# VH-VL binders against q8ixk2r445to577, part 183

Target 1, 133 residues: q8ixk2r445to577
Amino acid sequence: FFGMLQNKGLTDYCFDYNPPDENQIVGHQVILYLCHGMGQNQFFEYTSQKEIRYNTHQPEGCIAVEAGMDTLIMHLCEETAPENQKFILQEDGSLFHEQSKKCVQAARKESSDSFVPLLRDCTNSDHQKWFFK
Short names: E, the ipSAE of ESMFold2; O, the ipSAE of OpenDDE; V2, 0.75 times the mean of E and O plus 0.25 times the DockQ between their complexes.

## First folded at step 8 (VH-VL)

Design s52 (framework fv_retifanlimab; at its last look DockQ between E and O 0.67; V2 from the best seeds 0.00; counts 0 for: pae E 2.7 > 2)
Fold by OpenDDE, look of step 9:
Structure s52 (fold): chain C 133 residues (1-133), chain A 121 residues (1-121), chain B 111 residues (1-111)
Amino acid sequence: as target 1 above (133 residues)
Amino acid sequence: QVQLVQSGAEVKKPGASVKVSCKASGYTFTSYWMNWVRQAPGQGLEWIGVIHPSDSETWLDQKFKDRVTITVDKSTSTAYMELSSLRSEDTAVYYCTREGKYYTSYAMDYWGQGTLVTVSS
Amino acid sequence: EIVLTQSPATLSLSPGERATLSCRASQSVSYYDISYMNWFQQKPGQPPKLLIHDASNRATGVPSRFSGSGSGTDFTLTISSLEPEDFAVYFCQQSYSTPYTFGGGTKVEIK
């Protein structure tokens, strides 16, 4: 699967990644932004290694969850996907992070009109359901 | 004004298929989810599925995943619901309903007039 | 799926009386400050009509005598003073999670 990764509950929002430096694509947080299908910022790929890849740049980036965090951060992809980069996009649309055993949820950023994907307890909410388009 | 106009009543035999249409007007068809809901005589409402006309992204109740196909024709602003392998228990009024946007949520704010599908031997 | 249980199944009242309808969800249907519960009115031979969305917001054209309240798992539709045209079946519906589900309905009938 590849393309825009869109939220079901927060219908018009997609995964978005905009590194401030194209030569340094890792270490920043993935956010949610209105789906526009333009450029490279919203193009992701779900791989057979259960990675969510940001592959518009070389080296390729993969979404990871750092220890003790609930945010999605871009890391470099590895030949063998590390545990913190493994997600299961389930049939029901839920995006499940294997290591934390939590679901990726579209969430409002505190004191902001912005949204971000965060790890939360799985609740079956449509805000925890995602699809590629 | 928003209007959803559905096709006419259908009478089918068990095992047959039925395809109900829902023509939308009065709004941007490709901007809103279109749901299908049915109601057996004297019974409650049962959600079947939903489609987004822009890209045909579809979500179905698992109960219907093997028998229901929801499609759209963007050129005519028409949504379709096809139900195969019909059974007597599929006898119901079938509704299309638009899912309107309210802030960050959605609600079924406009409904078609309904299409009665009768399945009998 | 989320199961919605409405009570009572039938409510017999006279015009001018207050109607209180309950809808209970098998799990919370609230997300932050929004409760994804909707109420519909249905009369014989007609499709459902949206009355309340997001637990407490009246849909366009809905009289002020209709109000919704609740959060989490417990929700209420109130008709402050029943008008003759209000005797109908009322359904709650959750939009928190697909598959969307409806309650069994409450029939408000004239006493």
Scores: ipSAE 0.701, ipTM 0.908, lowest interface PAE 0.7, mean pLDDT 94
Fold by ESMFold2-Fast, scan of step 8:
Structure s52 (fold): chain C 133 residues (1-133), chain A 121 residues (1-121), chain B 111 residues (1-111)
Amino acid sequence: as target 1 above (133 residues)
Amino acid sequence: QVQLVQSGAEVKKPGASVKVSCKASGYTFTSYWMNWVRQAPGQGLEWIGVIHPSDSETWLDQKFKDRVTITVDKSTSTAYMELSSLRSEDTAVYYCTREGKYYTSYAMDYWGQGTLVTVSS
Amino acid sequence: EIVLTQSPATLSLSPGERATLSCRASQSVSYYDISYMNWFQQKPGQPPKLLIHDASNRATGVPSRFSGSGSGTDFTLTISSLEPEDFAVYFCQQSYSTPYTFGGGTKVEIK
């Protein structure tokens, strides 16, 4: 699967990664932003290694969650996907993070009107259901 | 302007399948989710599922998972709901309905006229 | 699945009176300050018509006498002064989580 990764619960929001520094694509938080349908910073690839890859810039980035954290951060992809970079896109649209046993949920950023994907306990909420468009 | 026109009433025997069509006009078909909802005579509303016509992404109620197939034909702006292994309790009016877009949600803003499906021996 | 309970099942009123309809969810259908509860009106022989979306926002063309309120698990639809055309069945519906679910309906009938 590849394309814009859209949330079922938030009408027009997609995974978005737009690092402010062109020379450092890693270390920044993945956000949710209004889907524009043009790919670019909203174009992601779901791989057979269970990675969510961002390859609009070089080197390629892979979404990861650090131990004990709930935010999705862009890291460098590795030859063998580490456990913190593995997400299972389930039949029901949930995006299950194997290492933490939690699901990716569209959530409001602390003290902000912005939305971000965060790890939360798995529920049947549409805010935890994702699809490629 | 926006119209959803459904196929005509059907009478089926138990065990048969039925395929209901919903032809959309007056808007960009591929830009809106299309839901299917049914209502047994004198009863409440029951959600079946939803499809996005741009890529055929579907969400179904678990009750219907093994018997319902929702599809679209983009060239004719038509959505279809096929229900197999029909039982008497499947007798209902079946509606297609579009989800209007709002910044934080979807709401079923336009509805087809309904298709009565009667399952009897 | 989220169960929606509407009360009362039937409300018998006269034109000009205020109608207050309740809908309770088995779990919260709010996400921060947004409540994913919709209200529909249905008249005999017709499909449902969207009245209120996201708890309190009137759909296009819906008269101002209709208002929605509530958050979390408790929601209310109010018709400030009933007109003859308002005697119908009203359904609440949550769009917080699939499967989408509807309440059992409240029939507003003429006394």
Scores: ipSAE 0.611, ipTM 0.881, lowest interface PAE 1.6, mean pLDDT 91
Fold by ESMFold2, look of step 9:
Structure s52 (fold): chain C 133 residues (1-133), chain A 121 residues (1-121), chain B 111 residues (1-111)
Amino acid sequence: as target 1 above (133 residues)
Amino acid sequence: QVQLVQSGAEVKKPGASVKVSCKASGYTFTSYWMNWVRQAPGQGLEWIGVIHPSDSETWLDQKFKDRVTITVDKSTSTAYMELSSLRSEDTAVYYCTREGKYYTSYAMDYWGQGTLVTVSS
Amino acid sequence: EIVLTQSPATLSLSPGERATLSCRASQSVSYYDISYMNWFQQKPGQPPKLLIHDASNRATGVPSRFSGSGSGTDFTLTISSLEPEDFAVYFCQQSYSTPYTFGGGTKVEIK
């Protein structure tokens, strides 16, 4: 699948990656932002290796969750997808992180109007439902 | 000015199918979720499903999964709901309703006039 | 799925009286400070009309005598002073999780 990865529950929110330094795409957090489709910040590829790949920029990034963390961080893609970079987009719309056994949720950043994707216990909330457009 | 205009009333036999249309005007059809909701005579409201016209992303109540197909025709700004294997309990008024966009949520802000589907014995 | 239970089923009141309508959800329909509970008014032969979205926000053109409140599982629609045109059926509806669901309705009728 390729396109914008949109949240079902929030009004027009999509995965967005906008690193401060375009030449250093590793180590920054994926956020949620209003879907607009402009530039390269909101286009991701879901691969057969279960990666969520930011491949509109070189080098290509793959979304990962570091051990003990709940945030989605950009890492470099590897030839064989590491376990912390594997997500299953299920038929019910949930985006399941295999290693942690948790689901990606659209979460409000503490005391803020900003939203980010975070790992949480899986529920059937629309905030844990995702689709490509 | 937002308008949702639905097809006319229908009478069907048990086991048949019905396809209800909902023509939208006065807004960008492809930018808003379109729901289908039904109401049996003298009873409450039952959600059937929703489609996003831009990509045909569809979510259905599991009760209808095997009997309902929701589609859109972007060129005519028209949504369709087809219900198959009709039973007498499917007799209801069927509504299309779009979801308006609010800060962090959607809400069903405009409704079609309704289409009465009667399933006779 | 989330079951919404409205009470009372019927509310018999006179014009000028305050109406208080309750809606209880079988699980929370709130996400942080956002409550995914909407209220609709329906008169005979008409489609539902949106009154309140997100628990407490009046839809366009809805008179100020209508107000909504609540969070989590407990929600209330209040009509501060009933007008003749307010005698109708009122439904709550959650948009927290598909399948979206409606309450059974509260009929507000003339005493």
Scores: ipSAE 0.503, ipTM 0.857, lowest interface PAE 2.7, mean pLDDT 92
ESMFold2 (binder alone), look of step 9: mean pLDDT 94; pTM 0.955

Design s53 (framework fv_retifanlimab)
Fold by ESMFold2-Fast, scan of step 8:
Structure s53 (fold): chain C 133 residues (1-133), chain A 121 residues (1-121), chain B 111 residues (1-111)
Amino acid sequence: as target 1 above (133 residues)
Amino acid sequence: QVQLVQSGAEVKKPGASVKVSCKASGYTFTSYWMNWVRQAPGQGLEWIGVIHPSDSETWLDQKFKDRVTITVDKSTSTAYMELSSLRSEDTAVYYCTREGKYYNSYAMDYWGQGTLVTVSS
Amino acid sequence: EIVLTQSPATLSLSPGERATLSCRASQSVSYYDISYMNWFQQKPGQPPKLLIHDASNRATGVPSRFSGSGSGTDFTLTISSLEPEDFAVYFCQQSYSTPYTFGGGTKVEIK
């Protein structure tokens, strides 16, 4: 699967990664932004190894969650995917982070109108359901 | 027990090339960016470039683009920085340094002991 | 490239005193809620040692007397009460964009 990763509950919003410059594509938080249908900063690949890969810029980035944290950040992809970079896209649309046992949820960023994907306890909320467009 | 061990001091003539090695141990070599930074005697720090050992993706300061080559040997967990067409102003201690992974960023968390390169006529 | 200006160039202080070191960037080194400013300590004959990452987070093993603050273009490193081993040169460094750049350094010397 590849394309724009859209939220079912926050229906106009997609995974978005817009690094501030092309020479520093990793280390930044993944956000949610209005889906524009043009790929680019919203184009992601879901791999057979359960990675959510960002390959619009080089080197390729892989979404990860660090231990004890709930935010999704862009890390470098590794030859063998580490556990913190593995997400199971389930049949119901849930995106399950194996290492933490939590689900990715569309949520509001603290003290702003911006939205971000965060790890939360798994629920049957549409804000935890994702699909590739 | 992360360690970065660099090759010994070098004395070179102007116009020569030098190749400094940095042997990594105590972590997964292919999972972390490796930076090269230099420091002229009594001066500040100057970033040269960075390489990711998994695919040899390299970013260099444009100042060094035509003279620096950074490479890795995955089988020995060793990074190399080769600087050609040496000038007296290239006299400096050259460091390799790993970018550690932190919650919100990457930072140079472990450094080699440094390699003094002296360029003299 | 992003230019980092450190001030003062030299601080002459006695043990037990507070040291405040400034680092100013020519443009913002913050993105969303993250500030890409790091601080290093260097002693003669040694490589730099990471003290602070992401403007305010202490690296492993760094004493609590060291603290970092700031965002955007203005950053500060504070040593609340100088110990003898703290007399060294301190460098700020941005990891916001390549080429990575360092400040000129602030030397904290014994009075």
Scores: ipSAE 0.006, ipTM 0.525, lowest interface PAE 13.1, mean pLDDT 86

Design s54 (framework fv_retifanlimab; at its last fold request DockQ between E and O 0.91; V2 from the best seeds 0.86)
Fold by ESMFold2-Fast, scan of step 8:
Structure s54 (fold): chain C 133 residues (1-133), chain A 121 residues (1-121), chain B 111 residues (1-111)
Amino acid sequence: as target 1 above (133 residues)
Amino acid sequence: QVQLVQSGAEVKKPGASVKVSCKASGYTFTSYWMNWVRQAPGQGLEWIGVIHPSDSETWLDQKFKDRVTITVDKSTSTAYMELSSLRSEDTAVYYCTREGKYYLSYAMDYWGQGTLVTVSS
Amino acid sequence: EIVLTQSPATLSLSPGERATLSCRASQSVSYYDISYMNWFQQKPGQPPKLLIHDASNRATGVPSRFSGSGSGTDFTLTISSLEPEDFAVYFCQQSYSTPYTFGGGTKVEIK
């Protein structure tokens, strides 16, 4: 699949990656923002290796979660996807992070009224359900 | 004015299928989720599923996944719910209902008049 | 699946009296400062009508005598002074998680 990765519970919010420096496209946190359908920042590809790729820029980025962390950050894609970059989009809409055994949840960012995807214990909440649009 | 107009009552035999329609008007059909909810006579409300008409993204209650198909026809602004392998316990009024949009949530703000489906031998 | 329990099943009151209806969820339906609990009114032969969305917000055109409150697992619908047209069945519904679920309903009937 590819397109906008939208949250079922958080009205009209999508995965968004807009690094402040175009020359440093990796290392920044993935955020959630109102779905706008204009591609670029909100266009992601879900691959057969269970990666969520951001290929608007070169080199291609792959969403990852570092050991012990719960934030989704952009890393360089590798020829063979490492475990920390594998997300299983399940039939119930959950986005299961294989290595941590946790699910991606739409969450409020501390100190501001903005939203980000974070790893949380898997629940039946619609804030943990995602679909490509 | 927002209106949801459903097809008329149906009487079916066990094992048959029924397809209920819901024609929307008065708003942009492709911008709002459309739910299907049923109510057996004298009983409570039971959610069946929801579809987004822009791309046919569909979420169903697991208990109906094997028997329910929800579809839309964008050219006529009409949603459909087809329920197969009917049993007597499927006798109910079936409603279509739009999800209105609020700050960070959805709520079923407009409802069709309901379609009575009777399943009897 | 989230189970919603409404109480009482039946509330017998006279016009002018206050009605207090309860809805309890088997798990929290709150997300930060938002509680995904909605209330509907249903009269015989009619579809449900949205009264309250997100625990405490009145839907358009709903009289001020209707108010909702609560968070987490415990929610209340209050009708401050019953009018004749308010005698109906009231359902709570959670929109926190699909499958969406409804409470069993509270019938508000004339004493």
Scores: ipSAE 0.417, ipTM 0.847, lowest interface PAE 3.0, mean pLDDT 91
Fold by ESMFold2, fold request of step 11:
Structure s54 (fold): chain C 133 residues (1-133), chain A 121 residues (1-121), chain B 111 residues (1-111)
Amino acid sequence: as target 1 above (133 residues)
Amino acid sequence: QVQLVQSGAEVKKPGASVKVSCKASGYTFTSYWMNWVRQAPGQGLEWIGVIHPSDSETWLDQKFKDRVTITVDKSTSTAYMELSSLRSEDTAVYYCTREGKYYLSYAMDYWGQGTLVTVSS
Amino acid sequence: EIVLTQSPATLSLSPGERATLSCRASQSVSYYDISYMNWFQQKPGQPPKLLIHDASNRATGVPSRFSGSGSGTDFTLTISSLEPEDFAVYFCQQSYSTPYTFGGGTKVEIK
């Protein structure tokens, strides 16, 4: 699948990646932002290797969760996808991180009105349901 | 200003299919989820599913997944719901209803007038 | 699927009286400070009409005598002083998790 990765529960929120340095895409956190489709910050590819890729023609980024963490961080894609970069987008819309056995949830960033995707125990909430637009 | 106008009443035999239309006006059709909800005579409300007209993203109650198809025609701002293999218990008023956008949520703020589907031999 | 249980099934009251309608969800429908519980009014021969969204917010044009409250699993619709046009059926509905579901309704009827 390719496009904007949208949350079912929040009004018009999508995965967004806006690294401070456009030439250094590794190591920053994926956020949620109002879906707009402008620029390239909100376009992702879900691959047959179960990766969520941030596609640029030069550096290819893959979303990962580091061991013991709950944040979605950009790593470089590898020829064979590492386990921490594998997400299962299920028929019910849940986005399951197989290594951690947790689901991606839209979460409020501490003490703010900003939102980020975080790993949480899997629930049936629409805040854990995602689709490509 | 928002208006949802549905097709007229239908009488069908068991085993047939029905396709109900819902023509939207007064808002940007492709920006809002459109739900289908039914109500059997004298009974409560039952959600069938929802579609986003921009890309036809669809979410259905599993109860209906094998019998219902929800579609849109963006050029006419019209949503459709088709229910197949009709049974007498499918006799109901079928509503289309759009989801308005609110703070971090959606709510069914405008409803069509309803379409009575009667399934009788 | 989230089951919504409304009580009472029927509420027989006179104009001017206070109506209190209850809706209980089989699991929490709250996300942070937002509760995904909506209330609808339905009169005979009409589609449902949105009264309250997100537990406590009145929809456009809804009179101030209608108010909603609650969080988690327990929700209440209150009509502070019944008017003749308020005798109808009221449904709660959750939008926390698909499939979205409705309560069985509370019929508010004239005593």
Scores: ipSAE 0.770, ipTM 0.916, lowest interface PAE 1.1, mean pLDDT 93
Fold by OpenDDE, fold request of step 11:
Structure s54 (fold): chain C 133 residues (1-133), chain A 121 residues (1-121), chain B 111 residues (1-111)
Amino acid sequence: as target 1 above (133 residues)
Amino acid sequence: QVQLVQSGAEVKKPGASVKVSCKASGYTFTSYWMNWVRQAPGQGLEWIGVIHPSDSETWLDQKFKDRVTITVDKSTSTAYMELSSLRSEDTAVYYCTREGKYYLSYAMDYWGQGTLVTVSS
Amino acid sequence: EIVLTQSPATLSLSPGERATLSCRASQSVSYYDISYMNWFQQKPGQPPKLLIHDASNRATGVPSRFSGSGSGTDFTLTISSLEPEDFAVYFCQQSYSTPYTFGGGTKVEIK
């Protein structure tokens, strides 16, 4: 699967990554932004290694969850996907992080009108359902 | 103005299949979720499934997973619901309904006129 | 799935009277400041018509006598003063989680 990764519950919001330096793409948080067809910031690929890959830049980035964190951070992809970069896009639309055993949920930033994907306990909420558009 | 026009009434035998169509107009077809809901005579409403016309992403109620297929034709702005292995209990009016957008939520704001499907021996 | 229970099943009233309809969800359908509960009106031979979305917002063209309230698991539809055209069946519906689900309906009939 590839394209925009859109949330079902949060109307017209997609995964978005816009690093401050296009030559240094790692270390920043993936956010949610209104889905749009412009640029490369919302194009992702779900690979056979269970990665969510940011492959519009070189070297390619892969979404990872760092120890003790609930945010999605861009890391470099590796030949063999590390455990903290493995996700399962399940039949019901939920996006499951294997290592933490949590689901990716569209959430509001504290004291902000912006949104981010966060790891949360898995529920039946549509805010935990995702699809590629 | 938004309009959803469905195909005409159907009479089927048990074990047969039925395919209901829903022609959409008055809005960007590929930008809104389309749901299918049915209502048995004198009964309540039952959600069947939903499809996003842009990529055909589909979610179905578990009850219908093995018998229902929801599809779209973007070129004609038409949604379809096919129900196979029909049973008498499938006798109902079937509705297509658009899911309108309200900032951070959705609501079924426009409905087709309904299609009666009668299943009898 | 989320089960919605409506009460009463039937409500017999006269024109001009106040109608209060209840809908209870088996789990919370609220997230942050939004409650994903909708209300529909249905008359014989017609499809449902959206009245209220997100618990308390009137849909376009809906008269001010209709109002919705509630959060979490308990929701209410109120018709302040019944008009003859308001006698119909009313359904609540949650849009918090697929599969979407409807209540069993409340029939508002003439006394």
Scores: ipSAE 0.918, ipTM 0.957, lowest interface PAE 0.5, mean pLDDT 96
ESMFold2, look of step 9: ipSAE 0.757; ipTM 0.914
ESMFold2 (binder alone), look of step 9: mean pLDDT 94; pTM 0.956
OpenDDE, look of step 9: ipSAE 0.828; ipTM 0.934
ESMFold2, look of step 10: ipSAE 0.754; ipTM 0.912
ESMFold2 (binder alone), look of step 10: mean pLDDT 94; pTM 0.956
OpenDDE, look of step 10: ipSAE 0.898; ipTM 0.951
ESMFold2, fold request of step 11: ipSAE 0.007, 0.606; ipTM 0.619, 0.887
ESMFold2 (binder alone), fold request of step 11: mean pLDDT 94, 94, 94; pTM 0.955, 0.954, 0.955
OpenDDE, fold request of step 11: ipSAE 0.910, 0.912; ipTM 0.955, 0.956

Design s55 (framework fv_retifanlimab; also named S1)
Fold by ESMFold2-Fast, scan of step 8:
Structure s55 (fold): chain C 133 residues (1-133), chain A 121 residues (1-121), chain B 111 residues (1-111)
Amino acid sequence: as target 1 above (133 residues)
Amino acid sequence: QVQLVQSGAEVKKPGASVKVSCKASGYTFTSYWMNWVRQAPGQGLEWIGVIHPSDSETWLDQKFKDRVTITVDKSTSTAYMELSSLRSEDTAVYYCTREGKYYFSYAMDYWGQGTLVTVSS
Amino acid sequence: EIVLTQSPATLSLSPGERATLSCRASQSVSYYDISYMNWFQQKPGQPPKLLIHDASNRATGVPSRFSGSGSGTDFTLTISSLEPEDFAVYFCQQSYSTPYTFGGGTKVEIK
């Protein structure tokens, strides 16, 4: 499925990716932003390979987590999805990152006034529940 | 270098329609939202609506919904705003303006030079 | 729709003086620590020019004498020391929700 990936606990906040340079879509952190319903920066596809794909730009980006990190960053999609780009969207809305065994949570970044998706220990918190709209 | 070039001034009678064009260059046209904003002489700014050129997704201010049509021609990187059933209070400079992308928001970062539309009997 | 009220309507100052411009929203345009308020400068015969986005971030090429602050419903644009080219009309604009709305403008004029 595809659409805006919204958080249940932070109502009206969606996955958002707005790189400062349209010619360099990779290497920046995915953030959370008020869902505007306008598609571009907030439109993602969940694929059969368990990727969260950003299809708005060319080349296409895939959300990844680097080893030892808890932030979600944009990487280039690969022909075969690497383990750090695989997320299981569960029935309860949790996004389980297979490689780290952690869940994506809406959170405040350290020393930041912004909201971002971060890897945290899995809980039943609504801040760890996501759905496409 | 981003440029937005608009069509020339128009003089119209009440009840007529006007179509203003905005030709974009210097960036990927289909990757940015394009807004339309107007300003009556000596007055403030009024948002009309916005379109995404990739799929023509359009959002309009409710007060313009029945009279405004915003379209794009991807082959020429041109956006259009058509306003019908013109009234004297529609006399204004009409601007097209691109929404620049920032990590937390969008902001109208580049503007066309403006098109004066005068509605008089 | 969100109504933005700017004050004062006119600010008469001399070069070198500090200008402080206010913008008040009819409802909060902030969500937690993100404020969706932008500032534009407009000179006669020209389109508006983006000065500040997201309440406090200067747009590319904007001189450091311009600064923005505020959150919730109350926002301020400050010009620390007016240069001759700064005498213009300034508009605030919210991008919190559509329809986007603008304040009525503050004219900064030479005393």
Scores: ipSAE 0.007, ipTM 0.535, lowest interface PAE 10.2, mean pLDDT 86
ESMFold2-Fast, scan of step 10: ipSAE 0.006; ipTM 0.603

Design s56 (framework fv_retifanlimab)
Fold by ESMFold2-Fast, scan of step 8:
Structure s56 (fold): chain C 133 residues (1-133), chain A 121 residues (1-121), chain B 111 residues (1-111)
Amino acid sequence: as target 1 above (133 residues)
Amino acid sequence: QVQLVQSGAEVKKPGASVKVSCKASGYTFTSYWMNWVRQAPGQGLEWIGVIHPSDSETWLDQKFKDRVTITVDKSTSTAYMELSSLRSEDTAVYYCTREGKYYYSYAMDYWGQGTLVTVSS
Amino acid sequence: EIVLTQSPATLSLSPGERATLSCRASQSVSYYDISYMNWFQQKPGQPPKLLIHDASNRATGVPSRFSGSGSGTDFTLTISSLEPEDFAVYFCQQSYSTPYTFGGGTKVEIK
């Protein structure tokens, strides 16, 4: 799958990654912002290795969650996907982070970002259901 | 058609807790975020927090984090805001308000009538 | 937290006059051409009523004399010709980031 990764519950919002410098694509949090259909910052690829890749810049970025954390951070992709970069996109639209046993949920953040994807205990909430558009 | 009906006025002593209810009708309760906002007499509006009734995901302003609990009862389409360790400065009208889905964003489009909570000795 | 500053605190005008209300944010509340700024009207003893969402879009049933404009940090609510029912307090509110914050309000009163 490729395209904009949109939330079913938080309608009109998509995964978005806008690094402050194209030479520093890693280390920043993935956010949610209005789906604009222009690609680039909102264009992601779900791979056969269960990665969510950000291919707009080189080197390619892969979404990861650090142990004990709940935020989705951009890391460099590896030849073989490490466990912290693997997300299982289920038939019901849930995005399951296998290493933590948690699901990606659309949520609000108290910092400058208005909405962000976070790991939460898995529920049947529409805020945990995602699809490529 | 959309209505948010809140519980009646409360008078509490300092140190007590208060639990305000907000009963929703006229829409699918589990599809919309529910905010809580307060207003001290003659003053401005202060956001307390928000909950999504489908999964009880809750976000609070940090200044209320230790004293506020927001919950929902899906079977009765009712949201609750409980504020503990009451002080005189907590005297305010407390509102529940729904976030409607608009073209680019969410906005608080329907409001309850408000619940006056008075904290006095 | 994003701080919203409204000016003036009080605006004394007569029916038929134009009202211009300002709201300034401590940081940008816009993403590209979308601004996460809302405006509310409040009358004594009533809850706030949504007037404008996304900086410039009128809520359902709001008269055309109300208009919003601005982007980034500077926003304006304009009432082109005041009607008697428009004398009220007006609040701006940002939905860009939690905690949501409100401006201190502008009271539009009869001169």
Scores: ipSAE 0.016, ipTM 0.672, lowest interface PAE 7.5, mean pLDDT 87

